# Ledger of designs, part 7: VH-VL binders against Rho GTPase-activating protein gacD (gacD)

Target 1, 185 residues: Rho GTPase-activating protein gacD (gacD), of Dictyostelium discoideum (Social amoeba) (q54f80r185to369)
Amino acid sequence: APFSSATLSFINIFKIITALKKTNAIETEGLFRVNGNAESVRSLWLMLNNVQEAIPVDGNSSAHDLAGLLKLYLRESKFPLVPLELFTSPAVPATIDEARVFVEEKLPTENVRVLSYLIEYLEQVSLKSSINKMNPIGLGVCFAPNILRSVNTNPSNPQFQVHMTNIQSHCNFITLLIENRLKIF
Key: E = the ipSAE of ESMFold2; O = the ipSAE of OpenDDE; V2 = 0.75 times the mean of E and O plus 0.25 times the DockQ between their complexes.

## First folded at step 2 (VH-VL)

Design u3 (framework fv_lutikizumab)
Fold by ESMFold2-Fast, scan of step 2:
Order: structure tokens, then sequence, then C-alpha cells
Structure u3 (fold): chain C 185 residues (1-185), chain A 120 residues (1-120), chain B 107 residues (1-107)
């Protein structure tokens, strides 16, 4: 089942990505790297939590604002999309086989649904990198801190410290998912 | 006009508590993440607490974790910092700061600061 | 933690001079860097965000550049009111960290 607004909701991710697709955001240079308008993103966030069925899109809708909304939604959700506590190693999965096992055996089913849909869109974005200048590495950098977070914000926890010192592996993991989506999901 | 006004600073003995307040006006307070940033006498800036726009997410550096608690009352446009078990190294000017852009935790507006002195 | 190191720690310059301050991150911060100006006795003021974007209302003599781990802040023609301490800040990861500051004085 989809999560509530206090957690990640598949329907909300779907609404945001649908709006991005309607604005042809994948042809926007610096998508997810260039900031949108702060007030517009906040207004969209508040609208997203209402009973509205779809984010309205017209000729003056900003791809950067919608991209900002997606990152904000991932960051502000009560529970992270990929909790760092699910990793038993000092590093997150680094190979296709490790990532597939993680998705199949460790990540909750609803989180897999949200993650697979998100990664599918990021793959589509990366396929237009000649236009938008966002390759899988760049997308990994933009999304890793928003996707891979600790549910335990106690920085004195040794496991939390291990993950924080290995942030490049987080970026590499998201890049790996984008580049190898069909082999992992 | 965006305005942030801090209050509650003062002189306090080590081991005691102090509560800082920041009154916000001129913008939709409930739509912005907020932080506290401090500055020791003659030294640089140090981030000490973050709270998301709804108050659901809070973050602290190791230096204050477990001693400081950030909170907000969106109905009153007020940000708080509860400081427990104060130490001499907590001495400084405490600034209330507004997050410039949602995911990007830089600060576009700052209050004037309120001084905190922890002295025996 | 991402360590931010500024160079120089202090600088003396004359009105009209071109002033350059550098900020180095201990790891790649993907242009998530700001520059602040702090006049003695006042709160910091945002000048530059995303490494190179000038904040609205900030004079065009201020500029930022750089990528990866190395970033530069420039004042093209120093004015008396620019005498202040300048700080860089990264917002790529928590905890948020600032450079130690560069104190700019007139000679």
Amino acid sequence: as target 1 above (185 residues)
Amino acid sequence: EVQLVESGGGVVQPGRSLRLSCSASGFTFSSYAMSWVRQAPGKGLEWVAYISYEGSNKYYPDSVKGRFTISRDNSKNTLFLQMDSLRPEDTGVYFCAREGYWLDSYFDYWGQGTPVTVSS
Amino acid sequence: DIQMTQSPSSLSASVGDRVTITCRASQDISNYLTWYQQTPGKAPKLLIYDASNLETGVPSRFSGSGSGTDYTFTISSLQPEDIATYYCQQYDNLPLTFGQGTKLQIT
C-alpha cells in the first residue's frame, strides 16, 4: 500500500513525475541540479498534500520547480526511501548482484515500488544527457543524499558514522541502479 | 520585509539550561526550514540545529547532540532552541537563520543574534 | 564531516583592488557552496549561492566560480564598505560546515 504523507507515498511520487513528464522536463539543462524558485516549490509541496488528483501543468510551469519538489518530497518524508540501517556492510551495494539481493531481500516491498519507479524516470533523464547534461553520475550525486538516509539521527551511532564517511558509495549505488535498472528490478 | 528577531540569551552557569526564541515575520514561516547558527567570540560560524518546515525532521552536529533541542510553533511564527547541560564552549552569539532553498541548506536571511555566555 | 578550508585567513588590500579568496572542500561538494559577508557587529549576509549565482540585490562586483573541491570568490574592484569577514559554506551534506573565514582589511 502507498505510504501516507508522513512517509513516502507512491501516488505522490507518481503525481510529481507525471507533472515532470508533462513539462518535458527531461529536455531541461541541469534538471535536478539547477534550483527552482523556493516559494513555488513550497506552494507545490503544500498542494501535493491536499486532495488534488494531479499537479496542474501549463505553459508557465517550471521543470526546475517540479524537480525541486521531487527532491524535497524524498528528503522530508518521515521514513527514508532507502534506510541506511538496512545495510549490514560498511559500504552499500557496489555490484549488480549485491544490489539485486538488497532489493529482493532487504528493502520493503512498498519502498521497492517507489524506488523502481523513481529510478526508471532517472534512467529516462540520463538517456537525454546530450540535452539536459545530467548523466547517471550526476543524478547519483543529486539523489543519493535524499534517498539514502538514516532513520536514526543519532550521529554517535557507529553505524551512522560509517555510512556518513562513505558518502561516495551512496552516490555510486544510485548510479549503479540507474545504469543497470533492468538487471536489478 | 523578512524579519527574524532572537531573544532569550543571557549569562548562565555551566550545567544550566537556557531557551532561545526567534520571532519571524514578513514571510510564510510554516513554508521554510529553519536553523540555528552560532559564533564564538572572535571565531567563525558553526551550524547547531536544523528543523524542517513541518517540524518532522531535526538534525544536529555531534557538538550539541543530546543537549540541544530545536522546535517550532508555526501558529505563532516562532522558532525555539532549548539548550541543556550548557558548557563554556557553548558561549557565543546565536543566530536564527532561514533556509534559502528547500533542499539546499544555505541561509538567505539571518536574525541579529542573541548573546549567550556560559561562565562560572 | 566535510572540512572547508579558506585561503588566506586574512588579507589587506586597497580600494579598487581585485580581491580573490579561495575555499577548498575535503571532498566533492557538487557546487553546493555559498559565500557570506559579515560586517563587524552584524549578522552574515548571503552574497553567492550554488557557487556562482549572485543573490538578488548584491553588487555585480562580487562573483563566484569553481567546481568539485575548489571554489573562488572575487571582488573585482574593492570598495570601503566591502571590509568584512567572508565565509564559505557547503550544503552538500550534513553537518553543514563553514570555512574558518577570511578577514578582509583596507591598507
Scores: ipSAE 0.000, ipTM 0.490, lowest interface PAE 11.9, mean pLDDT 84

Design u4 (framework fv_lutikizumab)
Fold by ESMFold2-Fast, scan of step 2:
Structure u4 (fold): chain C 185 residues (1-185), chain A 120 residues (1-120), chain B 107 residues (1-107)
Amino acid sequence: as target 1 above (185 residues)
Amino acid sequence: EVQLVESGGGVVQPGRSLRLSCSASGFTFSSYAMSWVRQAPGKGLEWVAYISYEGSNKYYPDSVKGRFTISRDNSKNTLFLQMDSLRPEDTGVYFCARDYSWEYLGMDVWGQGTPVTVSS
Amino acid sequence: DIQMTQSPSSLSASVGDRVTITCRASQDISNYLTWYQQTPGKAPKLLIYDASNLETGVPSRFSGSGSGTDYTFTISSLQPEDIATYYCQQYDNLPLTFGQGTKLQIT
């Protein structure tokens, strides 16, 4: 796991989303569903800490590669954006009130900042679904496994096994955040 | 050429303080995370401190947490390690290193080290 | 903390020999492992990163392999200049931890 993202760096999420906005990625069909080029995504990831101001964007920049970079960064970060260990029940929050309480009382403040910013962008993507064909449900499927992860990767851990059987609730949670951002954050 | 040069080591009594410096040249210092690694006489390597490229994230092992503070001045291409409440077990050679752990690449450039001896 | 255990702690070999050093992590580190060479009185030098990738300028006789908790470092044909102590280091989780080192001597 990337060492300097122990608390998930806001600045790296900001840089990636800024690059997505500069490429007008929001108007790209299948954004976050269509895979980028694996080698290009890896090259972008290795550059993140070497870019001072912003990720360079030009006419050859691929929205799918930048989208892949965002998912990769969330997936490979040492500390997951939303650790599954923060939930005491086998299911994650399923209502607006439960999600708001979770964000206000359980999720660390820096993680709330990152999650809020990310969900705001995903909401903007979903509002252009007539062009990009990505709705909140589709975005939930694309992002849940990258956002909601266990810090314990031991397969023999009973908690890990319980979370693995509730993948649909994870997707529904991300969809809930996108559809109700203003009521939760 | 890419180079890191440490300074500030010396002999001090237990309970005193030392501030180590590491001067970087030949690369864009502000674009890289940095670490301090120490080595006691005849012993192995021990990671001591980490600082992100912008200086906002800092990490320490429990052995020095609360006593050591890592910092950087990107305008001067300089890394620092402030060592307070020094103990005999802090004795060793202190290396600064350019740290690519975030990008899978480990610590690829090291200084020659500066010796620190804490003795009564 | 993740503990890194190297085997052997020391070894002697002849020029031209194939030398293998192992590094075992107390938990899965997902290939986030480096190997360093330290010659007496010098700073460590990065040889291998991400478990199996050879650093630029490092001779091809050095290689790394492994996954999960078990990793190996190999020198395919030992040279006199390879007299050194070799360290593995994980960067999967904090704190960063090194193996205790393997001291290599040539007969």
Scores: ipSAE 0.000, ipTM 0.467, lowest interface PAE 13.9, mean pLDDT 84

Design u5 (framework fv_lutikizumab)
Fold by ESMFold2-Fast, scan of step 2:
Structure u5 (fold): chain C 185 residues (1-185), chain A 119 residues (1-119), chain B 107 residues (1-107)
Amino acid sequence: as target 1 above (185 residues)
Amino acid sequence: EVQLVESGGGVVQPGRSLRLSCSASGFTFSSYAMSWVRQAPGKGLEWVAYISYEGSNKYYPDSVKGRFTISRDNSKNTLFLQMDSLRPEDTGVYFCARGWDYLEGFDYWGQGTPVTVSS
Amino acid sequence: DIQMTQSPSSLSASVGDRVTITCRASQDISNYLTWYQQTPGKAPKLLIYDASNLETGVPSRFSGSGSGTDYTFTISSLQPEDIATYYCQQYDNLPLTFGQGTKLQIT
């Protein structure tokens, strides 16, 4: 990876989302789909763990760069926000009730806190889809591979193989969370 | 400017092998999933192979599974397609394409490299 | 595999006409659909994603709609540069599959 691994933390997710809110990123067309400048995202990544306070933002700050930072932070964190291994016995949640049970009974408390806060922001983004062109389906596609990852990449593991057989169920799960946040969290 | 440049195509006999390369520039290659898509002469598009940004996940349609292998070298910004046991029906232009994050639409494509499998 | 069928396979229209192309999936694909434009001898260009979202930089005369198994691509006022073959593609399930293409010609 071009960046060192980092432990997922609520404070870093909070700092990034706060910076996105300060730039009025939700009114940016293609937010999370259009890529930021790779060098700028790298600079922000290096700054993230060295900044004692909020990420500084001004009129020159790019919403696409901050959006790229959020996805990169989720992707490069040592442990995934939602480990695929938690879908061992049941299929990936496909209904509101299944998602609620998963969040309440399977996902660790700190992961729930981070996921809840993230999904709340993605819901806000989707409510501005007339401006930013990002609906819950598009956001599901953008975030599923960054949120749902395996901690074990051994391809001979039967559970790993099961996780790989219907990857659109991962995107559908994130879309379900965005569309039904208040009924699930 | 995003650029994808394919190479390695050519004319080969059935049963032989070819290795295609795609050189990427203008973006952080290691942050994107990549695919190969082919097009037979006068025909439509056919997805051939997918590789995740880290290289750990790979997918193929049944038509090429077991014969084709997709791989990448993120340190060199290069995507590969190893094509073994080539058949006449593998003939076509092979495009390198960038996916956003998962298996969805392709926002940037290379110009394509022609592959002809004939006796 | 999910089969994608486009209608018509080819059509001719005049500059300024409203052009409609349809794409039918063999099963529900939940709006996980893209539309591409391909000019002869060139690589495809992404126009529409998630069934109805216009790609950045694509003219507003292009639009997409639909749900379930039936999807529509529309050019509200045909321009000469729109001569191309158009393809739909689903990404609801593996393998990724494309429609057979619709060749658009201008009279």
Scores: ipSAE 0.006, ipTM 0.554, lowest interface PAE 9.9, mean pLDDT 84

Design u6 (framework fv_lutikizumab)
Fold by ESMFold2-Fast, scan of step 2:
Structure u6 (fold): chain C 185 residues (1-185), chain A 120 residues (1-120), chain B 107 residues (1-107)
Amino acid sequence: as target 1 above (185 residues)
Amino acid sequence: EVQLVESGGGVVQPGRSLRLSCSASGFTFSSYAMSWVRQAPGKGLEWVAYISYEGSNKYYPDSVKGRFTISRDNSKNTLFLQMDSLRPEDTGVYFCARDFYYEWSGMDVWGQGTPVTVSS
Amino acid sequence: DIQMTQSPSSLSASVGDRVTITCRASQDISNYLTWYQQTPGKAPKLLIYDASNLETGVPSRFSGSGSGTDYTFTISSLQPEDIATYYCQQYDNLPLTFGQGTKLQIT
């Protein structure tokens, strides 16, 4: 299936989020917004493919590098977590009911599992916004371009063009999922 | 030293094509997202293209979408902007810039710019 | 698209003056804002990122503040080398958008 996440896996998302939890990343100001070291993030991404058990973390581990790894993994996986082609073009879900229907009826089961787990963590991050300064809107901006991607990157494709004009809707969709996780998943 | 150097600008007639290049040095080019920003004579800055660090994601404003194509060759530390169907309003200095987050963001390193004039 | 409006469009001040430039976004941009300095004939230079963080190597007389839709850029004691046009830019949403610029001249 062209819309399945052939290279995106629950186990890798689990490993990255577990590492973030071990570094107490939710108390880090600007988590997911502040740049980690790009070379360290790339190194972690290469390492992720060979790690069996867990990403090793210690007192020198950067929450920003691990946060960067999570976004990088989502962005560079062969198939996107949420393919834009699954939306009834041009509409991105804008209400709780629309999002729930999308998750229940359109998104593949394994993608739902990954997305649900990711959004649960982002909700936890947003609940600590007084410390980390990251609210659901900010998290939506950080994650939307990494989660919602087109399988077809050819700009002459009409479906791709329509989806590209809805960038604000993409950010709003992720924010909606974070704010209303229990009503959608 | 971290540097970006643009080339490929020139004078071209409306409807023609031009390809800009940007050579990066002094940093790990393949680890950074890159953007192109232009500036018309006497005007302000306008973002025109973005490319993610390995080239899988590309974004454009409506003003150039379908006409401009951003690409990169990480093995050569080079960024490109292919500009097709050029219009007089595309005239300006084109800057290559490095996004300070690996996603689309602000730009911390800028090239000197290469001038593009579309006239006839 | 998010509209970025700067004020004033131009100003003149004396060496040693405190200068403030404002930038207003048409919607909440959650501090995803940069300030650039552009000297005539040169590329822009990053001064401030994430609304209030000073870029490495930038003099401490430059500062940024604000939240939501309203942001300010301040030069606490103007120096002759500060003659430039200053731009704000948001990165909350695509397309990335810049303010129109504020041209600063010294009397």
Scores: ipSAE 0.000, ipTM 0.463, lowest interface PAE 14.7, mean pLDDT 84

Design u7 (framework fv_lutikizumab)
Fold by ESMFold2-Fast, scan of step 2:
Structure u7 (fold): chain C 185 residues (1-185), chain A 121 residues (1-121), chain B 107 residues (1-107)
Amino acid sequence: as target 1 above (185 residues)
Amino acid sequence: EVQLVESGGGVVQPGRSLRLSCSASGFTFSSYAMSWVRQAPGKGLEWVAYISYEGSNKYYPDSVKGRFTISRDNSKNTLFLQMDSLRPEDTGVYFCARTYEPWLDYYFDYWGQGTPVTVSS
Amino acid sequence: DIQMTQSPSSLSASVGDRVTITCRASQDISNYLTWYQQTPGKAPKLLIYDASNLETGVPSRFSGSGSGTDYTFTISSLQPEDIATYYCQQYDNLPLTFGQGTKLQIT
């Protein structure tokens, strides 16, 4: 099935977020906004090939590298965490009630599990915004293009064009999830 | 080697409290969800409490809900079960168990030896 | 709550025998089922997860099968060290529930 979560691994999301927590990443200014080192991120990505191995964390571990790994993993999954094709119309949910209905009725169960876990961590990050300078709006901007993607990337397809013109609504949707996690999940 | 060692069991009167502890070693404790499972003398297994790896999610069956509280201290690799308003039906061996990392799959790949709890008279 | 019923409650068999025990769920559990072995006085040990996947280090004589509501656990050639009580557990929904156990004795 095109919306299968088989290419998304809760295991890998859990390992990356666990490593972020061990580095006390929530106190890092610009977390998810500041880019990590590309070579270090690639090195960390190789650790995810060993499903039995936790990502090693020590005093020299970079929160920005681990944050980069999380975004890269979401971006490189064959099927996106939230396929844009799941929205009945080109518009994405804009209210708490619409978002709740979407996760209850449209998003596959395993994708809800991964998304819920991810949003919980992003909420924790936003609660430390006085230190890390990342609020729900900033996190929405950083994560929307990695979470909400089309499985159809052909630019000549009318549906692809419609989704591209709604980028702001995608960011707003992720922000809504972060700000209202307990009312939606 | 993964090790889970329970302590804190004993004999108590109905209505009293006990606090069980489970010391974990040989793995990254903060990366795993944990549970308590009990077994009455000569009976089968009964799940009694779950806690997520960071402590944000906790689940209980109706039989202990409101009386038992699960908690953890990741800095000390220790899991706790606070048991209040104990009843004779709570008598059994209490096992600390590790939930399979990294899923919320709620099955148990490693268990401690158990600590006995007897609620009588 | 999902109720798990094992059969038989007890079983006696000889070394080398094929032993099969069954576990029935009160509703579809989508293969979210484990089998544990508990020797007297010891903690349970995970043998099988996701209905049919053998845990690392567990002997190949143990196997699991089934789907929906009906699951089976098989020991292809019983060994003396297999004397134990065997439990199934579902993890499709909370609360987590176990079968009542099947006590396996030799001879």
Scores: ipSAE 0.000, ipTM 0.449, lowest interface PAE 17.6, mean pLDDT 83

## First folded at step 3 (VH-VL)

Design m19a (from m19 with heavy chain E57Y, light chain G31D; framework fv_masavibart; at its last look DockQ between E and O 0.06; V2 from the best seeds 0.00; counts 0 for: pae E 17.0 > 2, placed apart)
Fold by ESMFold2, look of step 3:
Structure m19a (fold): chain C 185 residues (1-185), chain A 122 residues (1-122), chain B 110 residues (1-110)
Amino acid sequence: as target 1 above (185 residues)
Amino acid sequence: QVQLVESGGGVVQPGRSLRLSCAASGFTFSDYAMYWVRQAPGKGLEWVAVISYDGSYTYYADSVKGRFTISRDNSKNTLYLQMNSLRTEDTAVYYCARDTPYWEGLDYFDYWGQGTLVTVSS
Amino acid sequence: QSALTQPASVSGSPGQSITISCTGTSSDVGDYNYVSWYQQHPGKAPKLMIYDVSNRPSGVSNRFSGSKSGNTASLTISGLQSEDEADYYCSSYTSSYTWVFGGGTKLTVL
């Protein structure tokens, strides 16, 4: 990975989303699609584990920097929010009922808490798509590779190749969660 | 060509303060996170503190938190460690070391200074 | 939170290959590739020998190699020489931006 990883934690997701809400980022065109400034995002990354400090919202950080931080945190966390290895049986959920069963029976409770909180915010973003231009499909494209990752990163592993060929089903799964949050969670 | 040179070590009594400096050359200092590592005589390596490339983030080992302050001056290519309320267990050789550039996100320390000895004794 | 375990000492004769282990858990060594190895001669600063499990920095002899199997990283020194006698430390990521060193392994060349 291009950045050192940290352990996924609810407090860090909460800190980032709180900063996004305080900046009213939801009204920013291209939120989560437009990249933030690399130096600013790295600086924010280094601050994440200082639990006594809130993420600064008025300094050099734009909405796109905070959005980039959220995606980077999910992408570079030591363990994925949704391990692809959980899709061996059943396959990637494609219906509301399949997604509900997955969330209730397969995903660890701690991960469900983080995922539910994240999807709730992405739903709020999608409800403002007339302003920010980010509908559930666009958000699914932006977040699927950051949420759905394999624990195994060995390129020679056949499981790795299968996961790489399922990218569209991963985007569709995140889209499904955003569109149907209250029915699934 | 990369060089890190520590200075400011010495013998002090408990409760006193010292400031260590690390002069950097041969690379773009402001692109790199920097850290301090110490080694008590005859003991292993212990991480002390880290500072981000621009100084906006610092983190400390529990053993020094609240007493030590890491800082940097990118215009002078210099890293600092302010050590207050020194204790006998702070006696060690203190090394400065270079982390990776901020855009690489890799955690290894490829260049180390020669170290400066801090002795805290009554 | 996690500890990296190294043997306290290893020994070998000139020309032999030796291996130093660094054992953690799946949550630090097993699932990620952040293990680094440092050589330290008495009275000297540590020197990076291996990073990201198996990569050698410029100027490090190809006699030094790194690998990982399961939760154990290994440093292998082939063609052992008297100059290799030193302390060796592994380092890896732990949670919350805490990076730690293993306890160190003293290599004696017989």
Scores: ipSAE 0.000, ipTM 0.429, lowest interface PAE 17.0, mean pLDDT 82
Fold by OpenDDE, look of step 3:
Structure m19a (fold): chain C 185 residues (1-185), chain A 122 residues (1-122), chain B 110 residues (1-110)
Amino acid sequence: as target 1 above (185 residues)
Amino acid sequence: QVQLVESGGGVVQPGRSLRLSCAASGFTFSDYAMYWVRQAPGKGLEWVAVISYDGSYTYYADSVKGRFTISRDNSKNTLYLQMNSLRTEDTAVYYCARDTPYWEGLDYFDYWGQGTLVTVSS
Amino acid sequence: QSALTQPASVSGSPGQSITISCTGTSSDVGDYNYVSWYQQHPGKAPKLMIYDVSNRPSGVSNRFSGSKSGNTASLTISGLQSEDEADYYCSSYTSSYTWVFGGGTKLTVL
């Protein structure tokens, strides 16, 4: 279903994050902010669905490439992890309570599963911000456009334009999730 | 090869209930969202319901909402449609259809069964 | 939901090209690239011919192509053959979280 993260495989997210963990990417400065090699990232993306259990990683594996893969996978999914259409107004949740209600009542169960898992890892990344320089605000900026998207594909649609003008609130929402994961999920 | 076989159709009176089944084979059933689509005699196709690969998500057409329930048993590779409070306008051939694998993120009906006829008449 | 609008029938001679239109609204065909086309022979199950407006599944002839402009999607069949005689249905995702089909088009090969 378009508004279910069934189109975003938890298994694929798991594979990518597992690879990030195996390479100790969490200690990489600028993780998710610094772009990986575009060709390498595309290559990883092409092989992702062909890998049965784990993405092969070695000492030469780039944390930035894997990070890029995660963002690319989220962005290139046909339907977004968090469809903007689920919000009853252009405004996204801005408080812990609003976020909790959204996760409990609006977001499909599978989407909650994937989002919770992703936010958990981002929280871990943020806890190493002294090393990697990626705090919850920085991570929110990096991931909001990839997580929060419209299913609408018509750029001329007024609703589409409204969503595009609220990028800051989207970033704040992701930051809110990272900072308050245990209170929301 | 992919195979979908519907069963459970028949003749029923209005207000009665009927349960349809769709037996799937030739693919990993648990990896696919499934649909019910119906076609009244001599008419076009009408989308009825969808269920996600793990059953966590279901949605229905307004015409059947509150009356029909889509479910699945992945251990039996079977899709179900519980139809309650049947109406004459529910008369149709009911098809089960397969979506794409959940990791591909595409929404279309790539394989269809041959359908089972449900006739609601007084 | 109201069905997408298709012509009731179209016809063509072998070797010709024909086009079937599918007109929706901004709530379906216009705002989403999730249009698919299905072929149905009498007494048979529908067969997927086009998905996502213009993509062909494996095994479908390259004589079939799809496009979209505004609120109208189109299926074009080139090099028409007798075996193409069938009913054709378009489908689209909608803003109401549902799928809608067109009324169907009967294609006759003369």
Scores: ipSAE 0.024, ipTM 0.673, lowest interface PAE 5.0, mean pLDDT 89
ESMFold2 (binder alone), look of step 3: mean pLDDT 90; pTM 0.920

